# Ledger of designs, part 30: VH-VL binders against Pseudouridylate synthase PUS7L (pus7l)

Target 1, 228 residues: Pseudouridylate synthase PUS7L (pus7l), of Danio rerio (Zebrafish) (Brachydanio rerio) (q1l8i0r370to597)
Amino acid sequence: GFVNYYGPQRFGSGSCVQADQVGLALLKENMEASVKLFFTPEDDDDLQNKAKRHFLHTGNAKESLVLMPAYKARERLMLRALHRYGSGQEGCTRGWLSLPHSMRVFYLHSYCSRVWNQAAKYRLQKLGFKPVQGDLVWAEPVKGLKDATEELSAPQIHVVTSDEEKNEVFSLDQVILPMPGNSVKYPENLLGQWYQDRLAQDGLESCRFRVTPLKLNVPGCYRPLLAK
Below, E stands for the ipSAE of ESMFold2; O stands for the ipSAE of OpenDDE; V2 stands for 0.75 times the mean of E and O plus 0.25 times the DockQ between their complexes.

## First folded at step 20 (VH-VL; framework fv_socazolimab)

Design y3 (from w1 with heavy chain Y101W W102M; at its last look DockQ between E and O 0.54; V2 from the best seeds 0.00; counts 0 for: pae E 2.1 > 2)
Fold by ESMFold2, look of step 20:
Structure y3 (fold): chain C 228 residues (1-228), chain A 120 residues (1-120), chain B 109 residues (1-109)
Amino acid sequence: as target 1 above (228 residues)
Amino acid sequence: EVQLVESGAEVKKPGSSVKVSCKASGFTFSDYVISWVRQAPGQGLEWMGYIIPIYGTAYYAQKFQGRVTITADESTSTAYMELSSLRSEDTAVYYCARGDWMTDYYFDYWGQGTTVTVSS
Amino acid sequence: QSALTQPASVSGSLGQSVTISCTGTSSDVGGYDYVSWYQQHPGKAPNLMIYDVSNRPGVSNRFSGSKSGNTASLTISGLQAEDEADYYCSSYTSSDTLVFGGGTKLTVL
């Protein structure tokens, strides 16, 4: 296979938009910064981008709403909330709540996907092309259930041991990496330390991967290093 | 052609569980979210929740929180909805439906529907 | 858990126009521009006709949507026999849920 990077659609549709940076601001609960990033204009001279530039230049939600095209329903609802509740931290929070849940959580996932891509690159550069001690793989299903009524259990995470590395028990296509979240296990090797340092670099060393004011929760997930 | 093909009709007893599958084809599964909506006989539509298949993260209507589980397997382009502790009022047609990447509130393609009957 | 109110039935003659209303509250139709309309023929899955109040997903321009306050409207012009169906509105809510109207049976005379 090839490396299973999250693709560009996970990070937004515009060339100037960095959806992962909106997600970072939300994870830090810096709602004002998140809204400014949400309104990042493209390098176009159309009406929506003129409205975005006006907002970033003036901070005036009412004037920006007048300029925003009618078909931009999400941007208009954000601006309407900012006008009604102000452009401060609380007003920006209410602005985000005017957007659908899937859109709010998209930004958190964008940040976590960026970290995953960087982790995959780092893993290959520093740990090579074979499974090593501390890598994660899916474990076999739970065996020896206590009673006959229990269904097949959900997959579990197994940490590759030094003996399993030495004996080449696993192959690279079995290696999985976590997308950051509040319910994932990190590798027990240099990559695990990298995750910790990478999140700390953004000020997320104690992050819960929840944004309670916006009703957002990111448990995390595991993604195979190699596609297919 | 875009398709969402659901598993066949189910007849279940009260207190049991049902798991409905929804196989997607004709589009890039990872670019969409999958939602589940049901329709009881002679009734309107009721939204149950959605999943973001590429992340495996599901979100549920409060009414169903705790007894519905929505999952996805990206390798097979298939979403699943499992409803536990079935009651007679759960008798309905269960639809899976597609929304684009950031859309959990309108659906441009629907499965054919799976009839789940809870009797006895 | 807000209910959206639709008339139980409406009727119109071939070639005429009909309007179906969908009334909610400030916590759904009034507070958001996330209103959709679905057409459902007997035994079939719903078919998206309108989203975000007025946008058409590649459907006939005989279908148009609008909103004023807490009430959204679907207008079907130039009625045809195949327009006979059930019509449902939906709206996003402040509870991060989707709510549907009870449905309107359109009869084409």
Scores: ipSAE 0.680, ipTM 0.833, lowest interface PAE 1.5, mean pLDDT 89
Fold by OpenDDE, look of step 20:
Structure y3 (fold): chain C 228 residues (1-228), chain A 120 residues (1-120), chain B 109 residues (1-109)
Amino acid sequence: as target 1 above (228 residues)
Amino acid sequence: EVQLVESGAEVKKPGSSVKVSCKASGFTFSDYVISWVRQAPGQGLEWMGYIIPIYGTAYYAQKFQGRVTITADESTSTAYMELSSLRSEDTAVYYCARGDWMTDYYFDYWGQGTTVTVSS
Amino acid sequence: QSALTQPASVSGSLGQSVTISCTGTSSDVGGYDYVSWYQQHPGKAPNLMIYDVSNRPGVSNRFSGSKSGNTASLTISGLQAEDEADYYCSSYTSSDTLVFGGGTKLTVL
């Protein structure tokens, strides 16, 4: 098996430069910072990047809008909002609200996915290539309960015990890691502590993974550590 | 070729639930979002919600909040829409449709539709 | 959320041009460029004709989209018999909701 990393398209390729950083800024509800990051220019000297640079240098949304090519629809909508509402916290919030919901939440997921990738790396480096106590796995469906109303019961998470570690009850391909969110369980080992520390490092120790002004919510999810 | 294939027609009683499936092929399922749109007989289109399969996170129109559940299985490239507490007004053709992360506001590929009839 | 307003029906002769309007509010069509148009033949799923007001995803150049104020327009030039269908506009709203028009039946005479 190979590590089941989220692809680079989740973190910023092409027009989504530093998407994870934008996501972080949004999670902190630093709208001004998020907008600046949104307009991070590439090294190219094309019109769009010139417009981005102009905005970052001058803060003049109107002038930047004139420079921004017509095909850059999202950037133009953002700049239009900033021109109308200002470049402060409120204006930036309005700017984001001018973009589709899926695009807004994309940035949050970008950050969370980045953290997951880092977690996966840490897990393998520090805890090895076997399931250890505190790891998360999917709970095996109890075979016998025929009648359990297929209530779409959220797959139950099981925490690997010391005995299960010792007896090698699980394999590494059964280990799952949480993508950060407001509705996930974290491992009960060094990896769990790592998640806590990592989020704290980014100032998200008390983060609920909700950005209310933007109507964004990230519940999180579980992803297998390894892919087949 | 990009395809979305939906499950067959359903006839349901009021108060019951229906679950419609949408199987995707011809593209990377995890790179897109799946929306559900319904159309009552002789009426317009009505957006219900969408899911981001790679994260399993769904978002719903307010009208359907609490009554609709959209899920996805990446392993089978299949999206599901479950509507509970069915009423006669829920009689419609239900479509799944593909969008991407940045353009969830339009849909370039559609399923063939699933007719759901709610009758006593 | 209220549906976008479309005329119930429009008609045109072969080879002529017709325009279908889609009127919204400042919170949808008027405020955003997220206007799409779909063509739907009887018993079929909708087909995307226009997105972002005027972009054509490999669709005939006979179809064009525009917007002025709170009204988006779909223009079909050189009408053909196959163009007879229902047409729906859609728009993204500030409430993170997609809204559709009531549809316009196009009859080709």
Scores: ipSAE 0.735, ipTM 0.881, lowest interface PAE 0.8, mean pLDDT 91
ESMFold2 (binder alone), look of step 20: mean pLDDT 91; pTM 0.927
ESMFold2, look of step 23: ipSAE 0.551; ipTM 0.791
ESMFold2 (binder alone), look of step 23: mean pLDDT 91; pTM 0.934
OpenDDE, look of step 23: ipSAE 0.699; ipTM 0.870

Design y4 (from w1 with heavy chain Y101W W102H; at its last look DockQ between E and O 0.44; V2 from the best seeds 0.00; counts 0 for: pae E 2.8 > 2)
Fold by OpenDDE, look of step 20:
Structure y4 (fold): chain C 228 residues (1-228), chain A 120 residues (1-120), chain B 109 residues (1-109)
Amino acid sequence: as target 1 above (228 residues)
Amino acid sequence: EVQLVESGAEVKKPGSSVKVSCKASGFTFSDYVISWVRQAPGQGLEWMGYIIPIYGTAYYAQKFQGRVTITADESTSTAYMELSSLRSEDTAVYYCARGDWHTDYYFDYWGQGTTVTVSS
Amino acid sequence: QSALTQPASVSGSLGQSVTISCTGTSSDVGGYDYVSWYQQHPGKAPNLMIYDVSNRPGVSNRFSGSKSGNTASLTISGLQAEDEADYYCSSYTSSDTLVFGGGTKLTVL
């Protein structure tokens, strides 16, 4: 098996430079910072990047809008909003609201996915290649309860016990890691502590993974450590 | 070729639930979002919500909040829409449609539709 | 939820041009360029004709989209018999909701 990393397209491709950093800024509800990051120019000397640079250097949304190519619809919508509402916290908030919901939440997921990738790396480096106490796995469906209304019960998470570690009850391919969110359980081992520390490092120790002004919510999810 | 294939027609009683499936092929399922849109007989289109399969996160129109559940299985490239507490007004053709992360506001590929009839 | 307003029906002769309007509010068509148009033949799923007001995803150049104020327009030039269908506009709203027009039945005479 190979590590089941989120692909680079989740962290920004083409026009979405530093998507994870944008996501972080949004999670901190630093709208001004998020907008600046949104307009991070690439090294190319094309019109869109000139427009981005102009905005970052001057803060003039109107002039930047004139420079921004017509095919950059999202950037233009953002600049239009900034021109109308200003480049402060409120203006930036409205700028984001001018973009589709999926586009907005993309950035949050970008950050969370990056953290997951880092977590996966840490898990393998520090805790090895066998399930250890505190790891998370999917709970085996209890075979016997036929009649239980298959309520789409959210797959139950099981925490690997010391006895299960010793007896090698699980394999590494059964280990799952949480993508950060407001509705996930974290491992009860060094990896769990790592998640806490990592989020704290980014100033998200008390983060609820909700950006209310933008109507964004990230519940999180679980992803297998390894792909088949 | 990009395809979305939906499950067969359903006849349901009021108060019951229906679950419609949408199987995707011809593209990377995890790179896109799946929306559900319904159309009552002789009526227009109505957006219900969408899901981001790779994260399993769904977002719903306010009208359907609490009554609709959209899920996805990446392993089978299949999206699901479950509507509970069915009413006669829920009689419609239900479509799944593809969008992407940046363009969830329009749909370039559609399923063939699933007719759901709610009758006593 | 603000519904987009379309005429119930429009008609045109073969070879002529017709325009279908889609009127919204400032929070949808008026405020955003997320206008899409769909063609739907009887008993079929909708087909995307226009997105982002004027972009064509590989459809005939006879179809064109425009927007002025709170009104988006779909223009079909050189009408053909196959163009007879229902047409729906859609727009993304500030409430994070996709809304559709009521649809316009196009009859080709």
Scores: ipSAE 0.702, ipTM 0.869, lowest interface PAE 0.8, mean pLDDT 91
Fold by ESMFold2, look of step 20:
Structure y4 (fold): chain C 228 residues (1-228), chain A 120 residues (1-120), chain B 109 residues (1-109)
Amino acid sequence: as target 1 above (228 residues)
Amino acid sequence: EVQLVESGAEVKKPGSSVKVSCKASGFTFSDYVISWVRQAPGQGLEWMGYIIPIYGTAYYAQKFQGRVTITADESTSTAYMELSSLRSEDTAVYYCARGDWHTDYYFDYWGQGTTVTVSS
Amino acid sequence: QSALTQPASVSGSLGQSVTISCTGTSSDVGGYDYVSWYQQHPGKAPNLMIYDVSNRPGVSNRFSGSKSGNTASLTISGLQAEDEADYYCSSYTSSDTLVFGGGTKLTVL
C-alpha cells in the first residue's frame, strides 16, 4: 500500500524518542511530565544521553547543561531555563516558553500526527479501498470572478453522500482524513466514531487542542489518505 | 544547493488579492518552516507569519490576521502567501525565507523577493 | 507596534570598526537571546550575519554581536568597501512574533 503516513521526523529521531508522548503530556498541561519525557534518554551511552540521565536522576539542570553537547540546542535552552526557574510545574512552563513557538508546537503536532497514522490504518482495514458515505473530500471551490473584488476564501470540505458512494463519484485518492485539532470536521462514518474513541482513550474526549499557558493552538488539518 | 525561487513581479489594483509562490529545492521541504517577510520601498523588513508545510498549519502576525493566508503543497515543495484587500501601503517586495530545522525566528536562506505594486 | 530602534545611518573609514545598535524592550531584546542581524545590499535579499545574539552562520569573524540589557549591538571590524549596505536587527517577542529594526545604512568612507 501507498498510504500517506507521517514519517519519523514528526516523532523525533532515534529509537526511543517519542515526541508524540511529550505532546500528549502538554495537551494535558502536565508540564513536569512533558519535560521528563523531553529528556527521555536512549540506550546509547553518548554525551547527550549521559546528560539526560543526569538530569532525570539528580534534577540538577546546571550540571546537566555542562554535560549537554553544544549541538543539542533545544535541550540546552530547556536546561538553562530550568536552572533559572526551577523544575516544578511553573518552572517547566517557563522552560517551554523560553523556546520559540515552532519548537513548542511541534510536540502537539507530533501527537496529532500519530493519531492520523492510526486513523489511516483503521480506515483502510474497516472501510476498504473505495470511498464510502461519510468520507471527506475537498469541495470544489467557488470559481468567482477574477476582478479586483475577489476575497480570500478558505478551502472547504465535503462529506461523501450515499448516492455519491453508489455512483462512484469519487476515487480513493480524493479521500482526506483530519489530523486532530479544534477546527476540523471528522468523517461521518465508523472512522469518525473511531477518532472520538481514540482521543477518549488518552483522556482527550473534551480536549480543546489548546495549551493556554504555552500560547499553543492546534487547529488541525486534512491530509490525503494516499500519497501522490 | 538550497534554493527558494519566488514567482514573478505583479501589478495589482486596490481591493484585489495577490498570491506569491515560493518553490523550495535542495533540502527536505517537510523538515522546515517557511516564513514570509515583506519590505516596502525604502523601508525596513516586516514579518508576516510562517507555515509548517507538513502540517499545513500557519501562524500570522496580528497586523495581517484575517488578510493573509499562508499555505503549502508538500508534494511540489511550494509555499504560498495570499494577501487580500490590497492597499497602496501593501506595495512591497515579498520574501519567503527559511531558517534551521523548525526555526521561525532567523532565516539563513531567502527567496529573491517578489515585487508587488498596488496602483490603479 | 514594538519596532526595534536603530540609528538611521552610521559611517566608518576603511580598516576601522563600527558598531550598530538595536534597542528594544524587556518584551523582546531584553527578554530573549533571539536577536539576529541581516546585511542587505541594494536590490538583494537580506543575508543572515548573526543569530542568537552572537552566533555567526559561517560569515567572517569581522562581524560580531553582543547584547546588554535591552540593546543589541553589531560590530564590524576591519571595514571593507563591500560592507557598505543596510543592516537590520530582529528579535523574537513575548507575543511569539518576530520584529525588525528600521535598518541602518552603513557608509564606508
Scores: ipSAE 0.429, ipTM 0.729, lowest interface PAE 2.8, mean pLDDT 87
ESMFold2 (binder alone), look of step 20: mean pLDDT 91; pTM 0.920

Design y5 (from w1 with heavy chain W102L; at its last look DockQ between E and O 0.64; V2 from the best seeds 0.70)
Fold by OpenDDE, look of step 20:
Structure y5 (fold): chain C 228 residues (1-228), chain A 120 residues (1-120), chain B 109 residues (1-109)
Amino acid sequence: as target 1 above (228 residues)
Amino acid sequence: EVQLVESGAEVKKPGSSVKVSCKASGFTFSDYVISWVRQAPGQGLEWMGYIIPIYGTAYYAQKFQGRVTITADESTSTAYMELSSLRSEDTAVYYCARGDYLTDYYFDYWGQGTTVTVSS
Amino acid sequence: QSALTQPASVSGSLGQSVTISCTGTSSDVGGYDYVSWYQQHPGKAPNLMIYDVSNRPGVSNRFSGSKSGNTASLTISGLQAEDEADYYCSSYTSSDTLVFGGGTKLTVL
């Protein structure tokens, strides 16, 4: 199998330049920083990038709006909001609220996906190619409870025990990693510690993965380490 | 070819629940968002909510909050909409529709619709 | 919930042009450029005709979209019999809700 990485389109390709950094800023509720990052220009000298550079250099949303091409609808909406409400914390918040909900949450997911990719790399480098104690796997459906109302009970997570490691009960294909969020379990091994350290490094040690002013919530999810 | 194929018609009693499925094909399911829109007989379109399958995150219109559950299974490229506490007013054709991850405010492909009839 | 207002019906003769209006509040069509138009034939699912006010996803150039103030408009030129359908506008709102107009029945005479 190959590592089941999130694709670059999720956090840093094309129009999503530094999307993960935008997401991080949003998670920290640093709206001004997030907006600046949103307007990160590319190396091209086209009108959109000129407008972005102008905004970053002058902070003048009105002038930047004039420069921004009409086809850049999202950027224009952001600039319009900034012009109306200012470029402070509140104005930037309003700017984000001028964008669709899915787009707002995209940036949060971008950050979380980046962390997942890094976690996957770390897991394989440090803990090897076999399931180890503390790894997370899906709990096997208990065969016998036929009658359990298929309440789509969220698949239960099982933590690999030392005995299961020794007896090689699981395969690496069964290992799952959490994408950071407010409703996930972390591995109970070096990888778990890595998650904590990584989030702390970014100033998110106490993060609830909720951005209330933007009505955003990231519960997290589990993704198989390896793709079939 | 992009296709969304929905489950068959349902007849339900008031107070019961209905679960409609939407199977996607012809595109990478994880790259898009699936929305649900319903249409009562002779009425307009009403947006219910959407899901981002790759993350399993759903967002609902306030009107349906607490009564609708949207889920997705990436392995089968299938989205689901479950509506509980059904009422006669819930009689409608239910559509799943594809949206871009970043532009889930318009839908370029639609399912054929599932008729749900709520009657005593 | 904010609703978009459309005329209940419009009619036009073959070869003529018709315009369907979609009026919202400042928090809807007036506040956002996230306006889309759908065509729906009887018993069929809606088809996307216009998105982002004026963009056409490979549909006929006879269909065009515009916006002025709080009113978006769909113009159909060179009316054909096949254009007879219901048309719905939609817009994203500041309440993070997608809203639709009531629909307009277009009759081709």
Scores: ipSAE 0.820, ipTM 0.903, lowest interface PAE 0.7, mean pLDDT 92
Fold by ESMFold2, look of step 20:
Structure y5 (fold): chain C 228 residues (1-228), chain A 120 residues (1-120), chain B 109 residues (1-109)
Amino acid sequence: as target 1 above (228 residues)
Amino acid sequence: EVQLVESGAEVKKPGSSVKVSCKASGFTFSDYVISWVRQAPGQGLEWMGYIIPIYGTAYYAQKFQGRVTITADESTSTAYMELSSLRSEDTAVYYCARGDYLTDYYFDYWGQGTTVTVSS
Amino acid sequence: QSALTQPASVSGSLGQSVTISCTGTSSDVGGYDYVSWYQQHPGKAPNLMIYDVSNRPGVSNRFSGSKSGNTASLTISGLQAEDEADYYCSSYTSSDTLVFGGGTKLTVL
């Protein structure tokens, strides 16, 4: 198998790959920085990119809105919010709220996907090509009964033990890595410490992975290290 | 050719659960979101929620929060909607739907619909 | 958050024009440009006719959309028998949900 990196679509796919940096700004609730990054132009000379450059150069949302093509509904609504409420934190927050939820949360996921890719690279470089103690794998389903119509039958995370490493119980294709979020378990080895240090590097040591002003929550998820 | 193929009709008793599948083909499943919309007999459309399959993250209309679970399996390009504690008013056609890249608010591709009938 | 208001029915003669209204609030139709229109024939899945207020996804230009304040409108010109169907509007809301109108039955006379 090959490494299951998140692909370019997760980061904005164009020549300017700043979606993860927008996500970081949002996680830090730096709404002004996030909006400036959102309006980063592509290396094209079309009307929308001219409008973006005008906004970044002048800060004039009204003039930029006049330049923004009519079919760019999201950009126009963002600029309208900035014009009405100012370009400070409140105006930028209202600008983000004018975008659909899926598009707002995309940026948070973009940042978390970048961290996942870096974790996958680090894990292979540092811990090698076999499962080791502290790696995560899917466990056998746990069954329980909360009431007459429900049961607790969900995939659970199992932490590879020293004996399981020694006895080669698992293979590398069973190893999963977390995408950062508020509901994931991190590996219990050097990779787990790497996640903590990596998030701290960006000032996210105690991050809730929520952006309450934007009604955003990132629980996290688990992704196989190797693709099939 | 973009297709969304849903599982077959279901007949359920009140208090039980139903799980409808939605098999996607003709596009890169991991790059899109899948939404669920239902329509009771002789009634209009009602949005239930959506999922971002690559992250497994689902978002629900408040009316369904706590009763609906939307999931996805990337390896089979299949989304699922499970509705629990069924009542007679849950009798409806259940659609899965897709919009453009990352779009959760309009849908140009729809499944054929799955009729779920809740009766004793 | 509330459902969008559409007339229950509208009728028009072959070759004429009709307009179907969709009235919401500042928290949906008025606050966003994320209004869509769907045509639904009996027994069929909805078919997208208009998105983002006025954009056509490859459908006839006889279908046009617009918005003024809290009211969006679908105008169908040059009515044909096949246009007889139910029409639903939808809008994104400030609660990060979609709401649909109650539907309008179009009868072509």
Scores: ipSAE 0.629, ipTM 0.825, lowest interface PAE 1.7, mean pLDDT 88
ESMFold2 (binder alone), look of step 20: mean pLDDT 91; pTM 0.926

